# VH-VL binders against DENN domain-containing protein C297.05: the designs that were tried, part 28

Target 1, 138 residues: DENN domain-containing protein C297.05, of Schizosaccharomyces pombe (q9y7q7r449to586)
Amino acid sequence: VNEIPGWNDVDLYPLFRALSIPNILVLFEAALMEAKVIFLSENLGMLGYASQALLHLLYPLTWQGLYIPVLPRRLISCFEAPCSYIIGTLSYFFHMDDVPLDNIPLVVCDLDKNSVSTFGKIVRLSRSLRSKLQAHLK
Key: E = the ipSAE of ESMFold2; O = the ipSAE of OpenDDE; V2 = 0.75 times the mean of E and O plus 0.25 times the DockQ between their complexes.

## First folded at step 18 (VH-VL; framework fv_gevokizumab)

Design t4 (from q4 with heavy chain S101T; at its last look DockQ between E and O 0.65; V2 from the best seeds 0.00; counts 0 for: pae E 13.9 > 2)
Fold by ESMFold2, look of step 18:
Structure t4 (fold): chain C 138 residues (1-138), chain A 121 residues (1-121), chain B 107 residues (1-107)
Amino acid sequence: as target 1 above (138 residues)
Amino acid sequence: QVQLQESGPGLVKPSQTLSLTCSFSGFSLSDMGMGVGWIRQPSGKGLEWLAHIYWDDDKRYNPSLESRLTISKDTSKNQVSLKITSVTAADTAVYFCARRTYWGTYSFDYWGQGTLVTVSS
Amino acid sequence: DIQMTQSTSSLSASVGDRVTITCRASQDISNYLSWYQQKPGKAVKLLIYYASSLQSGVPSRFSGSGSGTDYTLTISSLQQEDFATYFCQQYHRTPYTFGQGTKLEIK
């Protein structure tokens, strides 16, 4: 989408391949409000590509939180971090019981199922802005 | 339409093993994020969480009862079972099964209507 | 274990009243709290999760609030179908404990 500064079709390809546009907008809204974002997939490459694509959607904003696109199994305690993060992990060892729910909203995105679940309150963009973005993302 | 239904023996003698089955429809434990749990309500008492099991066979038990509880699933039959060993009169209760999701509400969003189990000689 | 206390066991109210039910945790549960509605012969219903988030299909007259150890379920204009027993449950730490319930009765 060459009408939105900083967005490039190649850099965004993994998200558009995996998710519907409404779900991508939820991820974008969550990232703008510095929520906790967890990506799940059985494909390691997709975890990296989707995490990078989300950062590209934020341009020119810079992600200030923890960023671990592929979390090693031994570091599962990183989900307990008291700050915003973007963390990707393989679906087969992910269990929600290991993720504390706090005042920072949480979004869990399963890239293999086109599934975005939210916990807590995500501040939505105005309806007119959401419609404009959806039209431009086609 | 998500639906759950409990089946149990109705009456069990002390020291025996209580076996309960939850049959459900409208979702599958082959679906990532899906789980089923068991809650009971003893007569004159409140609700007590017993155990839950998730799609990936991850299991959690109430620590006070863990040595007596076994939860298992049969994904092909859309069933979850709970066994309670060495029952006493204190195990007399209405037993509920309920869907628990890893994502979404992270709570028990659909419940069965419950089945009464009485422990009596 | 985290104890959940609903200090009121029963409450009488009329259709149209504003009703408040409280729940206190023995320690901070960081809004990891759900509210359930139980009626005899009916399946238990989830009303509120994460202290204040309304479950899909639940009427907007229900709301949840609170933080830390003190939480509240409010019914803004009581309807005939709202007479039931209401339970809170914490899901911050296992075992996931319930309050003892508050029965809402007509009078």
Scores: ipSAE 0.006, ipTM 0.546, lowest interface PAE 13.9, mean pLDDT 84
Fold by OpenDDE, look of step 18:
Structure t4 (fold): chain C 138 residues (1-138), chain A 121 residues (1-121), chain B 107 residues (1-107)
Amino acid sequence: as target 1 above (138 residues)
Amino acid sequence: QVQLQESGPGLVKPSQTLSLTCSFSGFSLSDMGMGVGWIRQPSGKGLEWLAHIYWDDDKRYNPSLESRLTISKDTSKNQVSLKITSVTAADTAVYFCARRTYWGTYSFDYWGQGTLVTVSS
Amino acid sequence: DIQMTQSTSSLSASVGDRVTITCRASQDISNYLSWYQQKPGKAVKLLIYYASSLQSGVPSRFSGSGSGTDYTLTISSLQQEDFATYFCQQYHRTPYTFGQGTKLEIK
């Protein structure tokens, strides 16, 4: 999996320990379609690991949206951005009601609870491709 | 099994404060993303969202009534309370409490049966 | 505020009928629309969320459709227990608002 040039130091283990493969696939699909992704955790380090891992999984595609692995509370307005983004923030500072909902799908992931919530429609991979990826990620 | 039940005074005089309590089971307001809201329905009319409160004590109010509303929770008792000050006849309605969560539907997925409150002299 | 309009306040139908109830928002709510069923003496029941997602435990004869400002609740084959009042609700932004309801009555 570590085939990304210059990304030899990316550690996928924390993400795969925190999330089930099906949830990781949802995040992957969300990122592929340039949806909005919000990572939540009580651990700041975990936010960094999760976002980096997701970007790594996208290789050779490069994320084109906003990328803020750890969003400080003072910049909560960033969730109002009308564009694709991958943003992580501490769980206890996050409120869904502060996130404007629009036509861009949103996936919210609680890394501490292995929970994923989808707002909008995520384009799913074909069954065969999903199965292959799932097998490969195991 | 998620259940909610409203309780109130039934009758309140104008200008007084209406106090309502929602008792629930099957979930906890100690869980992140969990919340409870209040919705009312005047006789023969539609529903009106009043307020909701979340696990971390974050409170959201309908702006049209915010100055008169106070929502609070007692997590240990699985209760949410709503106070409405300076009530008038316009506040006569069936009052519902309902569960809302960040996860899943992000709507009011479970409701109580409601409690009728009449404002009258 | 976003106004939700159910132009039909009352609808008569018979068991077995296909029934449609419409709901219009005053602005685009991006499918953040729920449908509820209300019966006297019973708790309000969530039927549909996000315009077309069926709530767990709800019969498959219920379905939701629509986008933008216009949404529809459909009961493919009306059952006796389906006679009730139905409300739409937007949760696109606060304050959350409901339609005035459509009462489905026995013809």
Scores: ipSAE 0.493, ipTM 0.862, lowest interface PAE 1.3, mean pLDDT 93
ESMFold2 (binder alone), look of step 18: mean pLDDT 92; pTM 0.936

Design t5 (from q4 with light chain N31D; at its last look DockQ between E and O 0.83; V2 from the best seeds 0.00; counts 0 for: pae E 8.3 > 2)
Fold by OpenDDE, look of step 18:
Structure t5 (fold): chain C 138 residues (1-138), chain A 121 residues (1-121), chain B 107 residues (1-107)
Amino acid sequence: as target 1 above (138 residues)
Amino acid sequence: QVQLQESGPGLVKPSQTLSLTCSFSGFSLSDMGMGVGWIRQPSGKGLEWLAHIYWDDDKRYNPSLESRLTISKDTSKNQVSLKITSVTAADTAVYFCARRSYWGTYSFDYWGQGTLVTVSS
Amino acid sequence: DIQMTQSTSSLSASVGDRVTITCRASQDISDYLSWYQQKPGKAVKLLIYYASSLQSGVPSRFSGSGSGTDYTLTISSLQQEDFATYFCQQYHRTPYTFGQGTKLEIK
C-alpha cells in the first residue's frame, strides 16, 4: 500500500518477503525513536529495498538522521557517527565490534536470515497499536 | 544444546608456547555473527579477556597480550585454538573458552568449564 | 582500558536474604554490562546482560540495575544454590574487562 505522495514506485514486497512482521515492527519502532538501524545483506538490491520500505512505513514522518542505503566499504567509519542513522551495507564488510556502542539504541537486521538484534532499549508501541499495525501489515 | 570444552597441556615450561583448544557443539562458526573467545583467570583473581575469533576469521586480541597471542579456528571440526608464546609464571591460570554472537546477548553466554595451565620449570 | 571495580570481595548472607552486589566502571559504559555466576567445577553462567536483561533460564530472583558507571546485581531471596562468586563485565569496548568478583558465602 503506497500512501506516500510521489512514492508510487516504492515496493514493500521485498522487505515483507525477507522479514517477519514482528521484525518489521521492531525496525519501525527503532526508526520512530530515531535509533540507529543497520541493514545487512549479501544482496545489494535488498539494502535499497529495505531502507526505502522503512522510510515509507514512517510516513508522514520524515527521517531526520543519516541515511545511507548502501554504504561502501571505504566509508565504514560512518558507523562511528554519534547520531541516528539508517545504513545498509553488505554482510561481507560488517563487524559489530567496529560499531561504537553508545546511549543511542542500535538495531541490526540481517535481511538474508530474517534476524534482528537490538542493542539498547527500544521504546515499544502500545499493545493495541502494535496489534493494529500488525493486522494492517499482514 | 550449546557446549564448550577446553583442552590444554596442564603444564608448560617458561619461555615455551602454550597451545589451547576449544571444542564446541550446538552452534557453528559458519553462521554470521558467531564467535568464540578466550578468557583466563589466575587463582583467586578476576577474569581477563584474551581474544576472540568470528565466523569470517576476524580476530580480536587484548592489546596487552596481542604480541604473544594467536587465535585460529577450524570450522569443520568445531574447534578454536589459542597459542600463547613466551609464557611466564604470570600466565598460570584457568583458561576458558566462551561463545559470543552478534545475535542475542552479545555477551559470553556459554562457557566451558576451563582448563588449568601451570607455568613452571 | 575500562576498569571494573567490585568493592566488596566477599559477602556473607543467609538463605532468604536480599543480597546486593555492586560494580563500578571507570567510565560510562552505556549499560553494556553483564553479570556472571561462577561456581567451582562448573561452567561460568551468564545471568544478566545489558545491565538489566535476564538471561534465558535464569531465575527471576536475579535482577540487574544501574546506569552510567554504577551497576547492581540483586538477588531478591537468596537460595542455597546461589552461594557462588559473581563477576561483572563491560562489553562497551575492547578490551572487554571484568570486575574482581564478589564471593557470596553462607553466614
Scores: ipSAE 0.714, ipTM 0.906, lowest interface PAE 0.9, mean pLDDT 94
Fold by ESMFold2, look of step 18:
Structure t5 (fold): chain C 138 residues (1-138), chain A 121 residues (1-121), chain B 107 residues (1-107)
Amino acid sequence: as target 1 above (138 residues)
Amino acid sequence: QVQLQESGPGLVKPSQTLSLTCSFSGFSLSDMGMGVGWIRQPSGKGLEWLAHIYWDDDKRYNPSLESRLTISKDTSKNQVSLKITSVTAADTAVYFCARRSYWGTYSFDYWGQGTLVTVSS
Amino acid sequence: DIQMTQSTSSLSASVGDRVTITCRASQDISDYLSWYQQKPGKAVKLLIYYASSLQSGVPSRFSGSGSGTDYTLTISSLQQEDFATYFCQQYHRTPYTFGQGTKLEIK
C-alpha cells in the first residue's frame, strides 16, 4: 500500500495532530480486529473528530460495533456492553475500574497526552506493512 | 525512577486510629490515570487490598473494611494517607503502598518496602 | 468477589529445578492475572501481567501460562535468588484479589 484512501481529507487531521503515528497504528489495528476503543479528552470536539477519523481509516470496511463518540456521564454503563465499541468520554468522568476487562481486547487512548494503553492481545500488522504505512503517513 | 515509601506509627493501641503515609516520587497524582493503593499482609497470611485513590480524588475501598477506612491525598507533597479506625489485633500487619496506572501494565507495578504496624496493649 | 486459590502453600525445590506454581480463580478472569514475588524485608516485585507477559527487568526463566480460571507460573531453572513467596492476583473485576501465596523453599 502506497497511499491510504482519504489521506488528504480534513477529517483525518485531528488524529494526526493529537497522536504519534505508532499510536495511530495501534488504534487502526484494534479497529480492524473489532476490539473495544475508548477515546479520552477534555475537549468534546476532539472526541467526535477522533472517532470519525478512526472510522475513516477503516474505509472501505464499515464499523459494526457500538459507536458513541461522546458519552455523557449518566450513560457510563455503556462500557459494560459485551460487544466491540468505539466510545469517547471526558477524561474527568473516566475510571478504568468501571470498564469490564473481558476476552474482547481494549485500547484506551488519551488524545490530550498521546497516550495509548492496550488490554488483551491486539494482532499487529507485519513489520514490513507497519514500516510502509509509517512512511506514507509522514 | 518510581519509588514509594510507607511510614507509620509502628505500635498502636486497640480502639485507636491507625494513620499511614505513602510518600512517592517519579510520578504525580496530577496526571490522568495515576493511582496509589494500600495493601496489607498480616503475619503468615496473604495480601489484602485495602483502598485506592486516583488523580481525580476518586476513591475505592475493599467492601469488607470500607466503614473503617479513609484514604486521602496531598498532591503537592506527593503523599497518600490511609486511616483505619477502631483497630484490633487483627489489624497487625505489614502495610504496603503501591502504584497502579492506566498506562502500562494496569497492575501494581511499583511497591514500597512496607511498614510493620503492631496493635497491642 | 472473585476468589483466588493457590492450592500449594509451600513447595520445596533445589537450584536448577523446573518449578510450577498454580493459581485458580473462582470465575473466568480473561487472562487478567498478575504474578508477584515477595522476599522478606523487600518490596514486592511484579513478574508477570496479563497471564503471560513478562515485566521489564524480570529474568526470562520466569514465564506465565493458563487461561479462563487456571493459571501457572513456571521457573525454568531455579536460581538461589528465586527462593521467595509467590502470589497471583486477578485484575478482571474489583475488588482486585490475591491468592494466599506459595512459599518456595530451598531443598
Scores: ipSAE 0.459, ipTM 0.802, lowest interface PAE 2.9, mean pLDDT 88
ESMFold2 (binder alone), look of step 18: mean pLDDT 92; pTM 0.937
ESMFold2, look of step 19: ipSAE 0.015; ipTM 0.635
ESMFold2 (binder alone), look of step 19: mean pLDDT 92; pTM 0.934
OpenDDE, look of step 19: ipSAE 0.566; ipTM 0.876

Design t6 (from q4 with heavy chain G37S K59E E66K; at its last look DockQ between E and O 0.75; V2 from the best seeds 0.00; counts 0 for: pae E 5.5 > 2)
Fold by OpenDDE, look of step 18:
Structure t6 (fold): chain C 138 residues (1-138), chain A 121 residues (1-121), chain B 107 residues (1-107)
Amino acid sequence: as target 1 above (138 residues)
Amino acid sequence: QVQLQESGPGLVKPSQTLSLTCSFSGFSLSDMGMGVSWIRQPSGKGLEWLAHIYWDDDERYNPSLKSRLTISKDTSKNQVSLKITSVTAADTAVYFCARRSYWGTYSFDYWGQGTLVTVSS
Amino acid sequence: DIQMTQSTSSLSASVGDRVTITCRASQDISNYLSWYQQKPGKAVKLLIYYASSLQSGVPSRFSGSGSGTDYTLTISSLQQEDFATYFCQQYHRTPYTFGQGTKLEIK
């Protein structure tokens, strides 16, 4: 992962310190299938690290959906977007009822508590691929 | 073990304010994502969602009843309260409180047994 | 508001029977549908969430299926303790709404 050209400045350590490998894999799988991903934290910097790290893990794939690392409270309506997105916001501004649920799967991740909640069905990697990826992420 | 228990006056006169209390254990409303809702059921009818309160005191109401409802919580006592003003016979029902968290099922996974409230002169 | 309809208000069955209860939403709720069991004097019990996910502790004879607007609760082999009223509920959008219930009675 650190050998990705042009991504030498991406620091993955904050994400890996915050989340368990299984939770990171869930986020990765969600991103691969172009689901909706919401990052929550009390630390704005952590939101940036998390989203950037997730994008980095997708290499060589490029995220095609909406990308808002830090969403201010005044723009909460962005959660209503009927498309894939990766959005981070402060945890104490977030309420699930403000997020419309549709046929696009949604993953909500609390970076401060290493918690992931899934809404909808996420396409999972095969057991073998998941195992290999997990081994490489350790 | 999660438990919820409703308490109320049993009988309320028309035009008065109905006050209900939900006492719970096994979880805390200091935990992010946690919330408690009030739901009622008139005799022989379906359930009606009334209001919800989040861990951070954010409140949500059924629009049809919003003007008459006030939900609040006392985290230190593990209690959630509901007030309904200007009650009528239509407010006669069994009132339930139920837990909901979007870190779980995002459904009402635990309920109280309910408390009957009758509005009558 | 989203209307939830359980067309069957009551159903009679015997122990061992396969029982099916249906629920229809007035619009697509994207599988954000739960099933509950209600018995007199007891707390309402969550059985199924997200249309087909079995709640922890619920017997495997309970299952949920469906998509879009139409959903089904199935009890593969009815037990004596299963005689109760069953409700569906959508949590796709607030205000959350419930079906009118289906009372499962002993034949």
Scores: ipSAE 0.794, ipTM 0.921, lowest interface PAE 0.7, mean pLDDT 94
Fold by ESMFold2, look of step 18:
Structure t6 (fold): chain C 138 residues (1-138), chain A 121 residues (1-121), chain B 107 residues (1-107)
Amino acid sequence: as target 1 above (138 residues)
Amino acid sequence: QVQLQESGPGLVKPSQTLSLTCSFSGFSLSDMGMGVSWIRQPSGKGLEWLAHIYWDDDERYNPSLKSRLTISKDTSKNQVSLKITSVTAADTAVYFCARRSYWGTYSFDYWGQGTLVTVSS
Amino acid sequence: DIQMTQSTSSLSASVGDRVTITCRASQDISNYLSWYQQKPGKAVKLLIYYASSLQSGVPSRFSGSGSGTDYTLTISSLQQEDFATYFCQQYHRTPYTFGQGTKLEIK
């Protein structure tokens, strides 16, 4: 559908190939409320693609939190940051026990399996708005 | 459809090594984010978490017991094992295995029925 | 380590009663708390996760509430099948720790 600017752009295509529309909406809602977002994949390129696509979906809003699309194993302490972030890392060395579960909600997304898990409460868009967005994305 | 079942020796003498096996079905420890814990309950007491093993062979132990515990898995047999060395009467308990996944509740959503282990001469 | 305390070891109640069971954490656990039901001869059941979210298949008479360090499990109208031991557990940080348990007995 050509009604939503930039959504048929090649830069967004990898995200829509990897995830269902409902899961993309959860990520969008998390980013809007400045939650913590973790992308997981065994493919380094996908980590970059997904992180970039999520930032583009926020337009005209600008992400103000920590942004590390590919986090190496030696820097896993970055998950301890007391602020919102978008961080991607390889799934094989990721452990949830390394991530503090605090008052800032967290979304963990496995890009290879189209899986999303939330920790804490994500403020959802109204049911009416969610339905309109889902219809336009099809 | 997820099921777990513990098996163990029933009686163990003091100073010996206690060995337990958890057999499970309905999930695989090869799936990312999947893991199994051992948890015990002394008679009339609360539950104590002992150890956890992940799909990628990483292990976590209760620090108060770490020097005596070894957890391991055999993914092809759908089994997780626990060894406790140098047992005493304080290790008499019902032993449970339970699963946890990153996906879903992040809680122990399925447990075995438990197996009683008594440490006595 | 985070200590979980259930100050009441046993409660007596009748069918139809409203029952509350309390759990206190030694530090803020940000609602990362689960409630479990244990009956003799049966597998332990997960009832509540994230302090107030009801596990699939659990009757709606069970509810959870609380925040910070103080949490409660409520059974709005007690049924005969609800006589059991109830445990809280924090999953905020390892090692994961449990309360001592509260046994709910027939009065």
Scores: ipSAE 0.423, ipTM 0.793, lowest interface PAE 3.1, mean pLDDT 88
ESMFold2 (binder alone), look of step 18: mean pLDDT 91; pTM 0.928
ESMFold2, look of step 19: ipSAE 0.148; ipTM 0.698
ESMFold2 (binder alone), look of step 19: mean pLDDT 91; pTM 0.931
OpenDDE, look of step 19: ipSAE 0.786; ipTM 0.920

## First folded at step 19 (VH-VL; framework fv_gevokizumab)

Design u1 (from t5 with heavy chain G37S K59E E66K; at its last look DockQ between E and O 0.79; V2 from the best seeds 0.00; counts 0 for: pae E 10.4 > 2)
Fold by OpenDDE, look of step 19:
Structure u1 (fold): chain C 138 residues (1-138), chain A 121 residues (1-121), chain B 107 residues (1-107)
Amino acid sequence: as target 1 above (138 residues)
Amino acid sequence: QVQLQESGPGLVKPSQTLSLTCSFSGFSLSDMGMGVSWIRQPSGKGLEWLAHIYWDDDERYNPSLKSRLTISKDTSKNQVSLKITSVTAADTAVYFCARRSYWGTYSFDYWGQGTLVTVSS
Amino acid sequence: DIQMTQSTSSLSASVGDRVTITCRASQDISDYLSWYQQKPGKAVKLLIYYASSLQSGVPSRFSGSGSGTDYTLTISSLQQEDFATYFCQQYHRTPYTFGQGTKLEIK
């Protein structure tokens, strides 16, 4: 993984320990197309690690959407934002029907169970690119 | 194999409380993202979503009926219950329970066969 | 609430026919639309989700299409076991709502 200026302290290990490479690729593809991404975990620290890792993987691209690594329960209405976002929240308090579904694709990831659910159509990388990226991530 | 089965009183008098039970197997309501809904269908009419209960006991209701509905679960028994108070003839319908999880189709992927409830004096 | 309308309440067809059932939403539901099959004495069966995704175990003769407010369920070659009632359902917004159903009968 290439070093990002100013991101020398980013640790990718927690994300790669939590998720399989295929699931990481789905998240990467979702972020590339500026979809909505929701991270779920019982560990608040994992939310920060996961979202930072995802942003790191996007280098040299910079995320332009809403970025909230840890969303408190009282601000659940943020899921209603009509824009791309990367939001993390505690899994126990998350309910999918609190998230409006629109024409922007949504990816929900449970970091504790290595599970990814996709709502809408995610633009996938070519098999060649995916394989190359997968090899690079190993 | 996922299965759901509804049970009810068959006949209820007006103004009484209707109690329904959904017994299921092949999945657990202890799993995050899992839930069970109640849906009903009056004869010759479309289906109506009534309520949903999540793994964490969070409840969601159809706003039009919220004041009369109470959904609950017993995870250890793999059962979900629905109570409807102050029933009228308008509540006569076949009542279904169905599974729904946002780790998957996010649709009602498994249903019971339904149980007929008639409200009559 | 979002109203779901199936303009045809009943449809007669023969085995081998291509059958099309339509469903219209009162507003754009962004393809969050499912199709179900109902037979007397049987559990309702999910056929299609997200407008065009085939549920696991469902025969490939079933397909879904459409976007925005208008959606279609197609059976490419009707089989004897396909005579049933079919419902559409939106899960774009709560409360989730269903069409009134289309009963597919033998001609």
Scores: ipSAE 0.756, ipTM 0.912, lowest interface PAE 0.8, mean pLDDT 94
Fold by ESMFold2, look of step 19:
Structure u1 (fold): chain C 138 residues (1-138), chain A 121 residues (1-121), chain B 107 residues (1-107)
Amino acid sequence: as target 1 above (138 residues)
Amino acid sequence: QVQLQESGPGLVKPSQTLSLTCSFSGFSLSDMGMGVSWIRQPSGKGLEWLAHIYWDDDERYNPSLKSRLTISKDTSKNQVSLKITSVTAADTAVYFCARRSYWGTYSFDYWGQGTLVTVSS
Amino acid sequence: DIQMTQSTSSLSASVGDRVTITCRASQDISDYLSWYQQKPGKAVKLLIYYASSLQSGVPSRFSGSGSGTDYTLTISSLQQEDFATYFCQQYHRTPYTFGQGTKLEIK
């Protein structure tokens, strides 16, 4: 594995700028179990940057589900997809009523307010591993 | 301190339009994820959800009443309004407004006291 | 539409009793169920959300349980102020729907 110079610092910054470390860990845990992740923001650039930063956190793992960092309004039916996804959308037209709330795990993240909500069951990292990661990332 | 208060006409004649206003404080409908519903309770009966309006002006209606309902908001005044056209005695009820947020409980966490509307014969 | 049924319309109990109120949904609502308390002359109060999560400021004698289509509200040691009507409500899909209510009367 060859690192691209500066890649890790630049690609992760948008997520750490927008969210607290505990919330980033929730997103990471959701992505590891291939849950559904929805990013919300009023800023189109933030949607793209945060989505890509989450993918970078997974390195060397690769995301195999749907990846639509900026979802146009005409494609809102993508929230009905039966597979895992990372989808970003502008917060001003997002409605939870467009998203099935089945037992399949879902995380909704507002990048503008550092807010994360989980629906269904997310498998959490062990308490000691979470503590180590939080201390390391501070 | 989240608070909601309903106001309405008290008495409406059949076939007329019922207009209700919900005034609220402690949150804004310009905040992403916020919404307000209207819910009614006829005497001795259960609660019936009528309509919901979101922070982005999108609207949802109970399908059984959709053709008669209009919900709207004035974000600068922190108000949400409901109109019900062509009222009958069946529309006599206590009318509530209630807040819902995508965050926190994702449920109707704050309600107004309710306002009685009677449709006279 | 998802129909919510509370099979018991009225219960009588004494202070200190354990009381259980049931609610059934016509289809799986994935724990997106709330319990509300309604008292005459007062605003409706949220007690329980997500089937079992206690709302802030609600006494711990209230608890919720259940899954799928069958849910319960339990009051572990009934107090005089718990005289009220209790409603379940699903928030899984629109239209949002409520049970018909269970009136709890203190003997």
Scores: ipSAE 0.006, ipTM 0.611, lowest interface PAE 10.4, mean pLDDT 84
ESMFold2 (binder alone), look of step 19: mean pLDDT 91; pTM 0.933

